# Designs tried in a protein design chat: miniprotein binders against q53ft3. Part 97

Target 1, 195 residues: q53ft3
Amino acid sequence: MFGCLVAGRLVQTAAQQVAEDKFVFDLPDYESINHVVVFMLGTIPFPEGMGGSVYFSYPDSNGMPVWQLLGFVTNGKPSAIFKISGLKSGEGSQHPFGAMNIVRTPSVAQIGISVELLDSMAQQTPVGNAAVSSVDSFTQFTQKMLDNFYNFASSFAVSQAQMTPSPSEMFIPANVVLKWYENFQRRLAQNPLFW
Short names: E, the ipSAE of ESMFold2; O, the ipSAE of OpenDDE; V2, 0.75 times the mean of E and O plus 0.25 times the DockQ between their complexes.

## First folded at step 10 (miniprotein)

Design u8 (at its last look DockQ between E and O 0.01; V2 from the best seeds 0.00; counts 0 for: pae O 10.0 > 1.5, placed apart)
Fold by OpenDDE base, look of step 10:
Structure u8 (fold): chain B 195 residues (1-195), chain A 83 residues (1-83)
Amino acid sequence: as target 1 above (195 residues)
Amino acid sequence: SPIQEEFEKLMERAEYYFEFAEKYYELGDKEWALLFFRFAARMFRKAAELAKKNNDPESYKEAIEYAEEAQKYAEEIQKELEK
């Protein structure tokens, strides 16, 4: 149902279901993580009127988990990017995972998703500045970036006949850029979170 | 003039890359941020050269300042990645 992505790491698509309405991802070496993307896989939607509250847990000085509400995912907003790097010194909030006997490694942080009523979610206040962007926004951004890059690169394209010798410069064939662009777009279309 | 138009296009593109770099950095994607800051810096420098050719010292100064800023961010990110 859910996926979790950390930049530079493999995507996690197998959440541990700790309860009927609760899912957990482990984040090893969480100290090096700045942002986390949480997204719906698209296989199973939320029930009508429900969404997911996304929590982050890190060990406190005693090794006990401290949970903080990051934000939300819904059928209408099936993905979100959260900044977690600045949360390590924060106080814990009320969380739905406190009563759960979740086996965890003290050195591992966790992302928890709690399926909740949308009305209830609306009353909750995420920690400040945790929600950075949606995956959709990121996808749009990435697409714009790709288009801009391609347009930029192509604007400098010259035929071999038009080339002026410049021994100090390296040249990349335009078709290489195009192939890269097409491949990247294909991957982005298949999985916006492939990066 | 054709030079002015090209300058404006380069500045616009450089600004986009700069913004993209900032966004990627905010998202924690330092590698992409680094790449785009380098792109921005390069484009700003190219714009600066056009401004110089066009005898526009104000535009030259502006472009150079942005190029230096982009380069500075790139260098900082590079250092962060090496830690």
Scores: ipSAE 0.005, ipTM 0.203, lowest interface PAE 10.0, mean pLDDT 79
Fold by ESMFold2, look of step 10:
Structure u8 (fold): chain B 195 residues (1-195), chain A 83 residues (1-83)
Amino acid sequence: as target 1 above (195 residues)
Amino acid sequence: SPIQEEFEKLMERAEYYFEFAEKYYELGDKEWALLFFRFAARMFRKAAELAKKNNDPESYKEAIEYAEEAQKYAEEIQKELEK
């Protein structure tokens, strides 16, 4: 029903169901994660009048989970990006996971999704700035994707002094990739939705 | 009274979501704005029901007017997303 994506990692699509209405993804090495994407897989919508509250959990100094409300996913907003880099300390939110027997791995973080009535979700307050604007998140994601593409493509570039050309291969000079990157970045900064 | 305290909590929560929705709309994030305008409308209507139960027509009118305003914005944003 749900997916969880962190940049540079395999997408998780097999949430651990810890109750009829509660789902959990483990986040190993969570201290290196700044953002997570939570999304619906698209095959099974929420029932009418319901949606998903999305929580982040990390172990405190005693190894006990601290849960914080990040925000929501609904049939009308089926995906969202949440910033967690500033949430790895401090006070927890009121949360629905304490009354349920969930699998706890004391040294890893978790993303929890609780399927709830929209009226109940509307009475909660997410941690400020956790829900990233889709315009800002698109720009951030696109910038990271461009950096990744440039670094990847540049790893195949060679200098003329070190080249062993093959007649069946086509080559691109590394600076052509840089020029494309600079042009695309310039266009994106002028209009993040230019495509 | 307990009913008045609950009414005030709902109104405060609804105003929070209404303001949040306006900020997201100004940023161009219509999906978040739509969600938060809908949350605001739900909370204002719930507050209006409490005001009616408490026989407070001035609070009822205030809550309903805010609920209708939030719903109007949500409907307009929904139409914009369907284009």
Scores: ipSAE 0.138, ipTM 0.596, lowest interface PAE 5.8, mean pLDDT 75
ESMFold2 (binder alone), look of step 10: mean pLDDT 89; pTM 0.879

Design u9 (at its last look DockQ between E and O 0.02; V2 from the best seeds 0.00; counts 0 for: pae O 11.8 > 1.5, placed apart)
Fold by ESMFold2, look of step 10:
Structure u9 (fold): chain B 195 residues (1-195), chain A 83 residues (1-83)
Amino acid sequence: as target 1 above (195 residues)
Amino acid sequence: SPIQEEFEKLMERAEYYFEFAEKYYELGDKEYALLFFEFAARMFRKAAELAKKNNDPESYKEAIEYAEEAQKYAEEIQKELEK
């Protein structure tokens, strides 16, 4: 039903279902993660009047799980980016995951998704500013990609003195696009905001 | 008054969601703007129910007016997303 993506890691599409309405993804080495993307796979929508509350959890110093509300996904907002860097360890919050027997090892955080009534979700307040606008992230990424491509391609520009006549234009070798694509693919593994 | 305190908490939460919705709309995230306008409308209506239970017609009117405004924005955004 759900997917979870961290830049530089394989996408997770097989959540651990810990209850009929609750799903969990493991995030090993969570301290190195700044952002996580939670999304619906698209084959199973939420039932009418329901949506998903998205939580983040890490071991508390006392051993109890601490769950923090990051935000929401719904049929109308099926994907969202959440910032998890800077969340305080040891803070407790109201959450639907209770004292479940969920598999966890040290340094492994979890993303929990609880399917709830929209009215119940609306009564909750996410921590800080964890939710990140997907449109703003896409725009920032696109702008950076355009700048990267332009700078790379322009470094291979050839003058008309090296070309057949076209005096109003500067030409680039066709293989520059392929090289840019190869560099783009390598950067995909390093950018948590890339889609 | 416990009912008045709950009313004020719901109004504050609804106003927070309304502000979130406006922020996301300005950023171009119409899906999140829609979600938060709908959340705001739900919370304003819940506050109106408490005001009615508390026999406070002025608070009821205020909450309902805000709920209708939030719902109007949500409906307009929904139309934009369907085009």
Scores: ipSAE 0.184, ipTM 0.659, lowest interface PAE 5.2, mean pLDDT 75
Fold by OpenDDE base, look of step 10:
Structure u9 (fold): chain B 195 residues (1-195), chain A 83 residues (1-83)
Amino acid sequence: as target 1 above (195 residues)
Amino acid sequence: SPIQEEFEKLMERAEYYFEFAEKYYELGDKEYALLFFEFAARMFRKAAELAKKNNDPESYKEAIEYAEEAQKYAEEIQKELEK
């Protein structure tokens, strides 16, 4: 349902489901991370009237997890960028993950997504400076993801003459990817909220 | 014209991403800065192509200059990341 992206790192698409309505990504070496992107994979939407509250957890001086609300993702806003570099000294807030005994490694932070009612989410206040301006940040993130994907995919590009028959594998022509990319960029440029 | 409007939109968005890249670089997030400079460069180049189709050499030149600048920054950041 969710993906997590840190610049310079591989995208994470396998969240640990710690409860029916709660998902967690591990962020190793979190001290080097400035921003995190959380996004919906597009496979499963939120139920009607529901969205996701996004939390960040880091160990305090005692090694105990401190959870802070970063912001939200919804069907209408399926991705968000959060600045986490400045949160290391923040105070913990009430969070839905407190009752869960999540085994934590001291050097690993976590992104938690809690599926909640939209009405409830509206009453919550994210920590200051965590939310990067939504539309621009999303556009930027999306572009970065697209570029990363394109670069990644293009690195595996082979000419038809170089192709080895593999009946078990499906192949997508590079031109299709490029066209998709161009179309996506065009739509994004015209309307950052076209999704 | 529709082409001119699209050009202007692309230029505006590319400039936005360029500024965003600069901001990320200042914040120390070089990986994001790199990606956004690269994106800006691509958008500027696309804008340049539109300008060319529209027989607007001035707009073409402007877009190319910005594209080259964005690409230069991207390349510099890439080198920094490889050290």
Scores: ipSAE 0.000, ipTM 0.176, lowest interface PAE 11.8, mean pLDDT 77
ESMFold2 (binder alone), look of step 10: mean pLDDT 89; pTM 0.874

Design v1 (at its last look DockQ between E and O 0.03; V2 from the best seeds 0.00; counts 0 for: pae O 11.7 > 1.5, pTM E .690 < .8, placed apart)
Fold by OpenDDE base, look of step 10:
Structure v1 (fold): chain B 195 residues (1-195), chain A 82 residues (1-82)
Amino acid sequence: as target 1 above (195 residues)
Amino acid sequence: SSDWEEIIRKIEEALRRGDLETAKKLLEELLKEAEKLGNPEVIERIEYYIEFFEKYVELGDYEWALLFIEFAIRMARKLSEK
């Protein structure tokens, strides 16, 4: 029903079902993790009127798990990105996983998904910093990607006077790249599904 | 300017309330203020972000719509820092 993705790691599609309405993913070496993606596999939807509350647990100084509400996934929002790197010093909240004897190993964090009523979910408040707006990460990534590409491409830019004959190579004017980028953005803005 | 930061604050507040219509109106106001600052590149980008926001709202993809509002706000803040 659920998948979990950490950048640079294999996708996890086999959650441990610890109860009829509760699923858990293990995250080894959690200290190196900045963001986690939780998503529905699309095989089984939530029942009508239900969604998933997503929790993160890490061991405290005493080795006891601290659970925090990250956010939610629903049939209407089947995936979400959460920042967990800043949660290490947070206080624990009430969580539905406290009574479960989940085998815990040191240095392993967990993502827990609790299937709950949408009405109940609406009354819950995620930890403020956990809902890294997928927007911020995506924006930062996109901006970094664009900047990286521009910096990379510009590093190879030469004036016509600086060009040496290379019959085996094709050259594209830098202005063409810029024009493409502007047109691409415009098209994307007009129709996000233009491709 | 004080007006710029106030608009951004109001946008963020509208988003917290889930008031996308108000957010849209405020983004348009933000664009007008950006035009007064006279950076054509930034203005163009904000215009695109507003367009993207509107399209994703139409598609019902509110997560992406919110993303583009954040982009617009960030661009606006960059202008204010100069």
Scores: ipSAE 0.000, ipTM 0.156, lowest interface PAE 11.7, mean pLDDT 79
Fold by ESMFold2, look of step 10:
Structure v1 (fold): chain B 195 residues (1-195), chain A 82 residues (1-82)
Amino acid sequence: as target 1 above (195 residues)
Amino acid sequence: SSDWEEIIRKIEEALRRGDLETAKKLLEELLKEAEKLGNPEVIERIEYYIEFFEKYVELGDYEWALLFIEFAIRMARKLSEK
């Protein structure tokens, strides 16, 4: 019903179902993870009036799981990006998973999804810095793509002393690319959806 | 109570047609009336969700904005329940 994705890793689509309404993904080597994507696979929607509360669990210094509410997924918001890098020494929160994992595993954390009533979810407060805007993620990707393109184009820069006559080739002055790059970045910062 | 249900119905209708500005305006009117009843816990939760709704509308993140306005409506419905 759910998927879990970490940058640079294969997507997980086979959640461990620990109850009728509770699903878990293991995150090995969680200390190296900054963001996680949780999404619905699209095959089974939530029942009417229901949604998913998304939790992050990591072992504390005593080896006990610490659970924190990251946010939500619903039929109307079927995917979400959560930042977990700042949570690895955070406070625990109320959670519905009980004694789901009491064995200390030094480098394994968990993502838990609890199917709940939307009315109940509306009364919950996620930890303050976990949820990431989809627009912010698009902006970050686009910024990285622009940087990559600029670095690529710049690697072909030549001075006038290095230029050779080539009547069959078309050339673009490097300053045109730079000005376009700077203008595009400014427009993206003003309105990430301008294009 | 019937006035509360009518306002909530109008908010839900505005949401179904994607009229977020009307939905926000009606929620703010609902809050003004709710302050007269002195239910501060529910009022604080609705204000919380309206603030996040406004933030994500301004950012252009429609999916988060719709989720928060739906949560605000669900909290507002608690005002009509006794």
Scores: ipSAE 0.312, ipTM 0.719, lowest interface PAE 3.4, mean pLDDT 74
ESMFold2 (binder alone), look of step 10: mean pLDDT 74; pTM 0.647

Design v10 (at its last look DockQ between E and O 0.64; V2 from the best seeds 0.00; counts 0 for: pae E 3.8 > 1.5, pTM E .690 < .8)
Fold by ESMFold2, look of step 10:
Structure v10 (fold): chain B 195 residues (1-195), chain A 82 residues (1-82)
Amino acid sequence: as target 1 above (195 residues)
Amino acid sequence: SSDWEEIIRKIEEALRRGDLETAKKLLEELLKEAEKLGNPEVIERIERYIEFFERYVEAGDYEWALLFIEFAIRMARKLSEK
């Protein structure tokens, strides 16, 4: 029903459904994440009078989950960008002293979505400053995502002289990707909400 | 009372027209009616949602602005029904 997107990572569209009304996405290496996009896939809307409260969870110094309300998604606001960089605490004690076998042990946080009555959601208090303007943050996120996609795709670029014949494989000239990238950025600068 | 219920109706009509300036003025009137009810936690929450609405309208983020005005209306309706 939901998707979760972090710049530079694959989009997650298969939430863990941990209850009839609760969905979770895992965020490994959460300390490197500054923003998270939560959105509805559009296939199943919320029932009338319902919406989603969006939570962020990280392990505290004892490994216990600490859940914080970030904000909301609804049928009328089906996507939202949340800043989580200022919400990470208690993780410093997780650094291994003397450990030899695990380098860069991942820290895992979670995004939780609880389907609730809109009347109940209106009575909740999100943590301050988590919700981000969709105009500015969409532009920043999209620019980062476009840069990341272009850098990734271009890292596989080869000249025709370097190609190995592969009759079953489809190819797209790199110039087509670049032209798309430039056109998308122009459209985004003209109207950040064009999509 | 009937005055603030009428304000809610007018806010909803302004939103259907996309008239955010009228909706803002009516939200300020809604806050004054809510203050007469003497529930400080509800007043604080409505006031916070009006602040968010103003912030996001100024930033040009009408998607968030509409969410927070809807929440302000729901708090006012819930209060009137109790």
Scores: ipSAE 0.259, ipTM 0.670, lowest interface PAE 3.8, mean pLDDT 72
Fold by OpenDDE base, look of step 10:
Structure v10 (fold): chain B 195 residues (1-195), chain A 82 residues (1-82)
Amino acid sequence: as target 1 above (195 residues)
Amino acid sequence: SSDWEEIIRKIEEALRRGDLETAKKLLEELLKEAEKLGNPEVIERIERYIEFFERYVEAGDYEWALLFIEFAIRMARKLSEK
């Protein structure tokens, strides 16, 4: 029903179901994680009038789990990006996972999803700064990707005088790449989802 | 109150037409009505939802923005039923 993605790691599609309405993903080496993506797999929708409350748990100084509400997923919003790096010093909130004896190992955090009524979800308040705009994250990523590509490509730029004859190869003028880059940036700035 | 239901109806209508500015104004009116009912916890939650709504609108994440509007409405309805 749910997937969890951390950048640079394999996608997790097999949540541990700890209750009929509760699912948990383990996040090893959580200290290196900045963002987590939680999404519905699309196989099973939420029942009508229900959604998912997404929680993050990390061990406190005493090794006890601290749970914080990150945000929500619903049929209308089946995915979300959460920033967890800044939550490590936060206070815990009431959470639906407190009574569950989840096997925990040191350095492993958890993402918990609780399937709840939308009315119940409306009574909950996510921690500040946990939710990240998917559009903003995408824009930042795309910009970094574009910059990386341009820097890489430009490093191979040679003048025509420096070129060695290679009839079998096609060459693209650097100005074409630059023009593409500029156009792409303009489009991205206007609408990050232009494609 | 009749005013409460009417505000909710107008919010829903504004959302259907994609008028987020009107929806925001109506949410503020909804908050005022909630204040009259005197539940501090609910008021605080609605205020928070409005804040989140504004934040996500600014970020261009309208899915999140809409979600928090929905939550504000649901909280308001719950308050009115008590």
Scores: ipSAE 0.199, ipTM 0.649, lowest interface PAE 1.7, mean pLDDT 82
ESMFold2 (binder alone), look of step 10: mean pLDDT 75; pTM 0.648

Design v11 (at its last look DockQ between E and O 0.01; V2 from the best seeds 0.00; counts 0 for: pae O 11.4 > 1.5, pTM E .618 < .8, placed apart)
Fold by ESMFold2, look of step 10:
Structure v11 (fold): chain B 195 residues (1-195), chain A 82 residues (1-82)
Amino acid sequence: as target 1 above (195 residues)
Amino acid sequence: SSDWEEIIEKIEEALRRGDLETAKELLEELLKEAEKLGNPRVIERIERYIEFFEKYVELGDYEWALLFIEFAIRMARKLSRK
């Protein structure tokens, strides 16, 4: 139901569900990560009146987990970018995740998402150094998503000589997809929030 | 009370229009009414959310700014029921 993106890495779309209402992504080599994007895949929205609290967990110098609230995602704000570079030495915060055995994983951090009532989320305060502008990260994420879609769709392209007649099936010329890609990319550069 | 309900309704309408400036002004008015009730923990939490709202507006992240205003409204509604 969630995705997690780090610049220069493959997007993660298979969160590990650790409870009915809690989901986790592993972040190996977390020392090299400055920002992370958390987003809803759009397949299953939050139930009405609910949303997701997003946490970052890393092992401290003793190997013990430290959890920090980064912020939130909701049906009305389905994606967010969080800066985690300053949090790797930060202070822990109150969190809803139970004890997990991550004591001996010093190079692996985690992103935790807890599905909660919006009223409960209103009682929570994110750590202050996690704030970041979403404009550049949204553009970067969107560009990677566009590239992935275009490469996927183009991998199914065939020439007219390779086509098999299929009278009940509709077709789109490949150049229409390319024109759409280029137009979307241009609009994104003009106004990253146009959609 | 009726003053509280009216202010909250105006904030919700401003948010529906995307008028963040009006929503902030009305929320500050709501805080002044909350101070009369003498519930310092609620007032402190709402003030904290306004601080985050201003921070995200300065960073240009208006979607997160709206989220913190919505959280403040939800807390104000809980206060008005008590």
Scores: ipSAE 0.005, ipTM 0.432, lowest interface PAE 9.6, mean pLDDT 70
Fold by OpenDDE base, look of step 10:
Structure v11 (fold): chain B 195 residues (1-195), chain A 82 residues (1-82)
Amino acid sequence: as target 1 above (195 residues)
Amino acid sequence: SSDWEEIIEKIEEALRRGDLETAKELLEELLKEAEKLGNPRVIERIERYIEFFEKYVELGDYEWALLFIEFAIRMARKLSRK
């Protein structure tokens, strides 16, 4: 039903079902993790009027799990990206996993998904700055890609006086690349799905 | 430098207040501080982010404007750590 993805790691598609309505993923070496993607596999939708509350658990100074609400996934929003790197010092919130006998291993964090009524989810407040919108993530990725490209291309920039004639090669003015970059960013901002 | 983080904090505070004009002025100050650190490519990128911020403010797309401020701040922090 659910998948979990950490950058640079294999996708997890086998959540531990700890209850009829609760699923858990283990995240080893959680201190190195900045973002987690939680997504529906598309095999089983949420029942009508239900969604998933996504929680993060990390061990406190005493080794006890601290659970925090990250955000939500629904049939209408079947995937979400969460930033967890800044949550390590946060206060715990009320969570549905407290009574669950979840195997706790030191240095392993957990992602918990609780299937809940949408109306109940609307009353919950996720921890600040944890939820990264898909649009924001896409924009950030695109920006990094564009910056990388620009940095790469600009590293080869030469003045016309520095150019050696090469009849077999085509040259593009750096200003054209910059204009393209600006136009692309503008279009991306207006409609992230403009293509 | 202490000055660098102070500027960033002021930017964040200006943003919390919805004061985009003050945020812009502080971004320019941040750019000046970045120039002292001497990475031309990073400086150029910060300048571009400021330009995009201004552009999207003009367009009334404040969500994107804020994003570009964050990009500028991130770049500045990256410079300060090197």
Scores: ipSAE 0.000, ipTM 0.172, lowest interface PAE 11.4, mean pLDDT 79
ESMFold2 (binder alone), look of step 10: mean pLDDT 73; pTM 0.629

Design v12 (at its last look DockQ between E and O 0.05; V2 from the best seeds 0.00; counts 0 for: pae O 12.3 > 1.5, pTM O .735 < .8, other shape alone 3.081 > 2.5, unsure alone 68.548 < 70, placed apart)
Fold by OpenDDE base, look of step 10:
Structure v12 (fold): chain B 195 residues (1-195), chain A 82 residues (1-82)
Amino acid sequence: as target 1 above (195 residues)
Amino acid sequence: SSDWEEIIRKIEEALRRGDLETAKKLLEELLKEAEKLGNPEVIERIEYYIEFFEKYVEEGDYEWALLFIEFAIRMARRLSEK
């Protein structure tokens, strides 16, 4: 049902099912991991009204697992990227895996997915660092690309008085670029897959 | 205005804490301040992003919800600097 991917490593498609509604991936050498991708395999969708809460667990100084809510996957968003590198010093949160007899190795972190009602998920808040990191990871490409383009284009902006006649060249008003940028953001908001 | 930037700062801080509820409340506050400023573009954009924030929270898609807050902040900041 679920897959887990760490850059530079083989994809994991065989989660350990620790309960009917709970799945776990092991992440060895977790200290070297910056980002984790969790995704649905596409074989089995979530039941209607349900999704997956994604948790990260790392051992604390005593070797006990510290679980933190990273975010969510749903039928509408079947994959997510999480930055976990900054979470290693965070405090644990409520998690559904505490009572599970999961084999623990001190050097191994875990990704846990709990299948839950969407309504219940909506009441949960991912850890701050995870949430921000996830957004940053997502926006890093799109927003930085947009900003880069805008900045680049704007750097060539000249007043009409500064323009040199060049019949072979077309000129685009700076306000058009800005409008494009804003419109792009709006369309992205309406439909993330509009392209 | 100083109040505007302070609200934005608080939103960013709330996001860093993963406090979506506070972030939402602060966005509403930001909207109120935008209304005081009387910039229709800012008002419209903030309203838009709040709507989508709420939508994605309802769907459990908090990553996207946060993204819309980021859009709101970024847009508000940009438009306020003009």
Scores: ipSAE 0.000, ipTM 0.167, lowest interface PAE 12.3, mean pLDDT 77
Fold by ESMFold2, look of step 10:
Structure v12 (fold): chain B 195 residues (1-195), chain A 82 residues (1-82)
Amino acid sequence: as target 1 above (195 residues)
Amino acid sequence: SSDWEEIIRKIEEALRRGDLETAKKLLEELLKEAEKLGNPEVIERIEYYIEFFEKYVEEGDYEWALLFIEFAIRMARRLSEK
């Protein structure tokens, strides 16, 4: 029902369902993560009058989970970008996951999504500045992802004289990747919501 | 009272036609009615959601703006049920 995306990592679409109304994604090596995108896959909407409260959890120095409310996703707001880089030393907030024994290892955080009534969600207060504007923040997040991809792909560029035959390998000329990157950047600058 | 439902109905109609300026003005009127009841928790929540609504309208992020004005309406409806 949900997806979770971190720059430089494969998208996660198979949340661990820990209760009928609660879903989690593991975030290994969470201290290196600055932003996370949470979104609905679009095949199963929330029931009428319901939505999702989105939480971030990390282990404290004793290994106990610290949960913080990031914000929300709903049928009318099906994707959101959350900044987590400033939250990793904060105090916990009231949350619906604390009664559950969710197993974790050191250096693994979690994104939790609790399906709740919209009336209940309206009474909750997210931690400050976690939710980010989709127009500005999504463009910045996407640009960093594109820079990373381009730098990675460029590290494999070789001249024709340096190539050795390998029938098991397929190659893409570096100029094709560069042109795609430049075209994508131009589309983002023209319309940050083009996707 | 029925006064709350009439104001809320007008806000919902303004949102349906995309008239966010009218929706904001009506929500501020609803806040004045909430102040008469002396419910500081609800008043604080409505003010909070008006600030977020204004922020996201200014940024052009209407999905967030509509979410927060819906939350403000839900908080205001709590008052009418007491």
Scores: ipSAE 0.411, ipTM 0.760, lowest interface PAE 2.4, mean pLDDT 74
ESMFold2 (binder alone), look of step 10: mean pLDDT 69; pTM 0.535

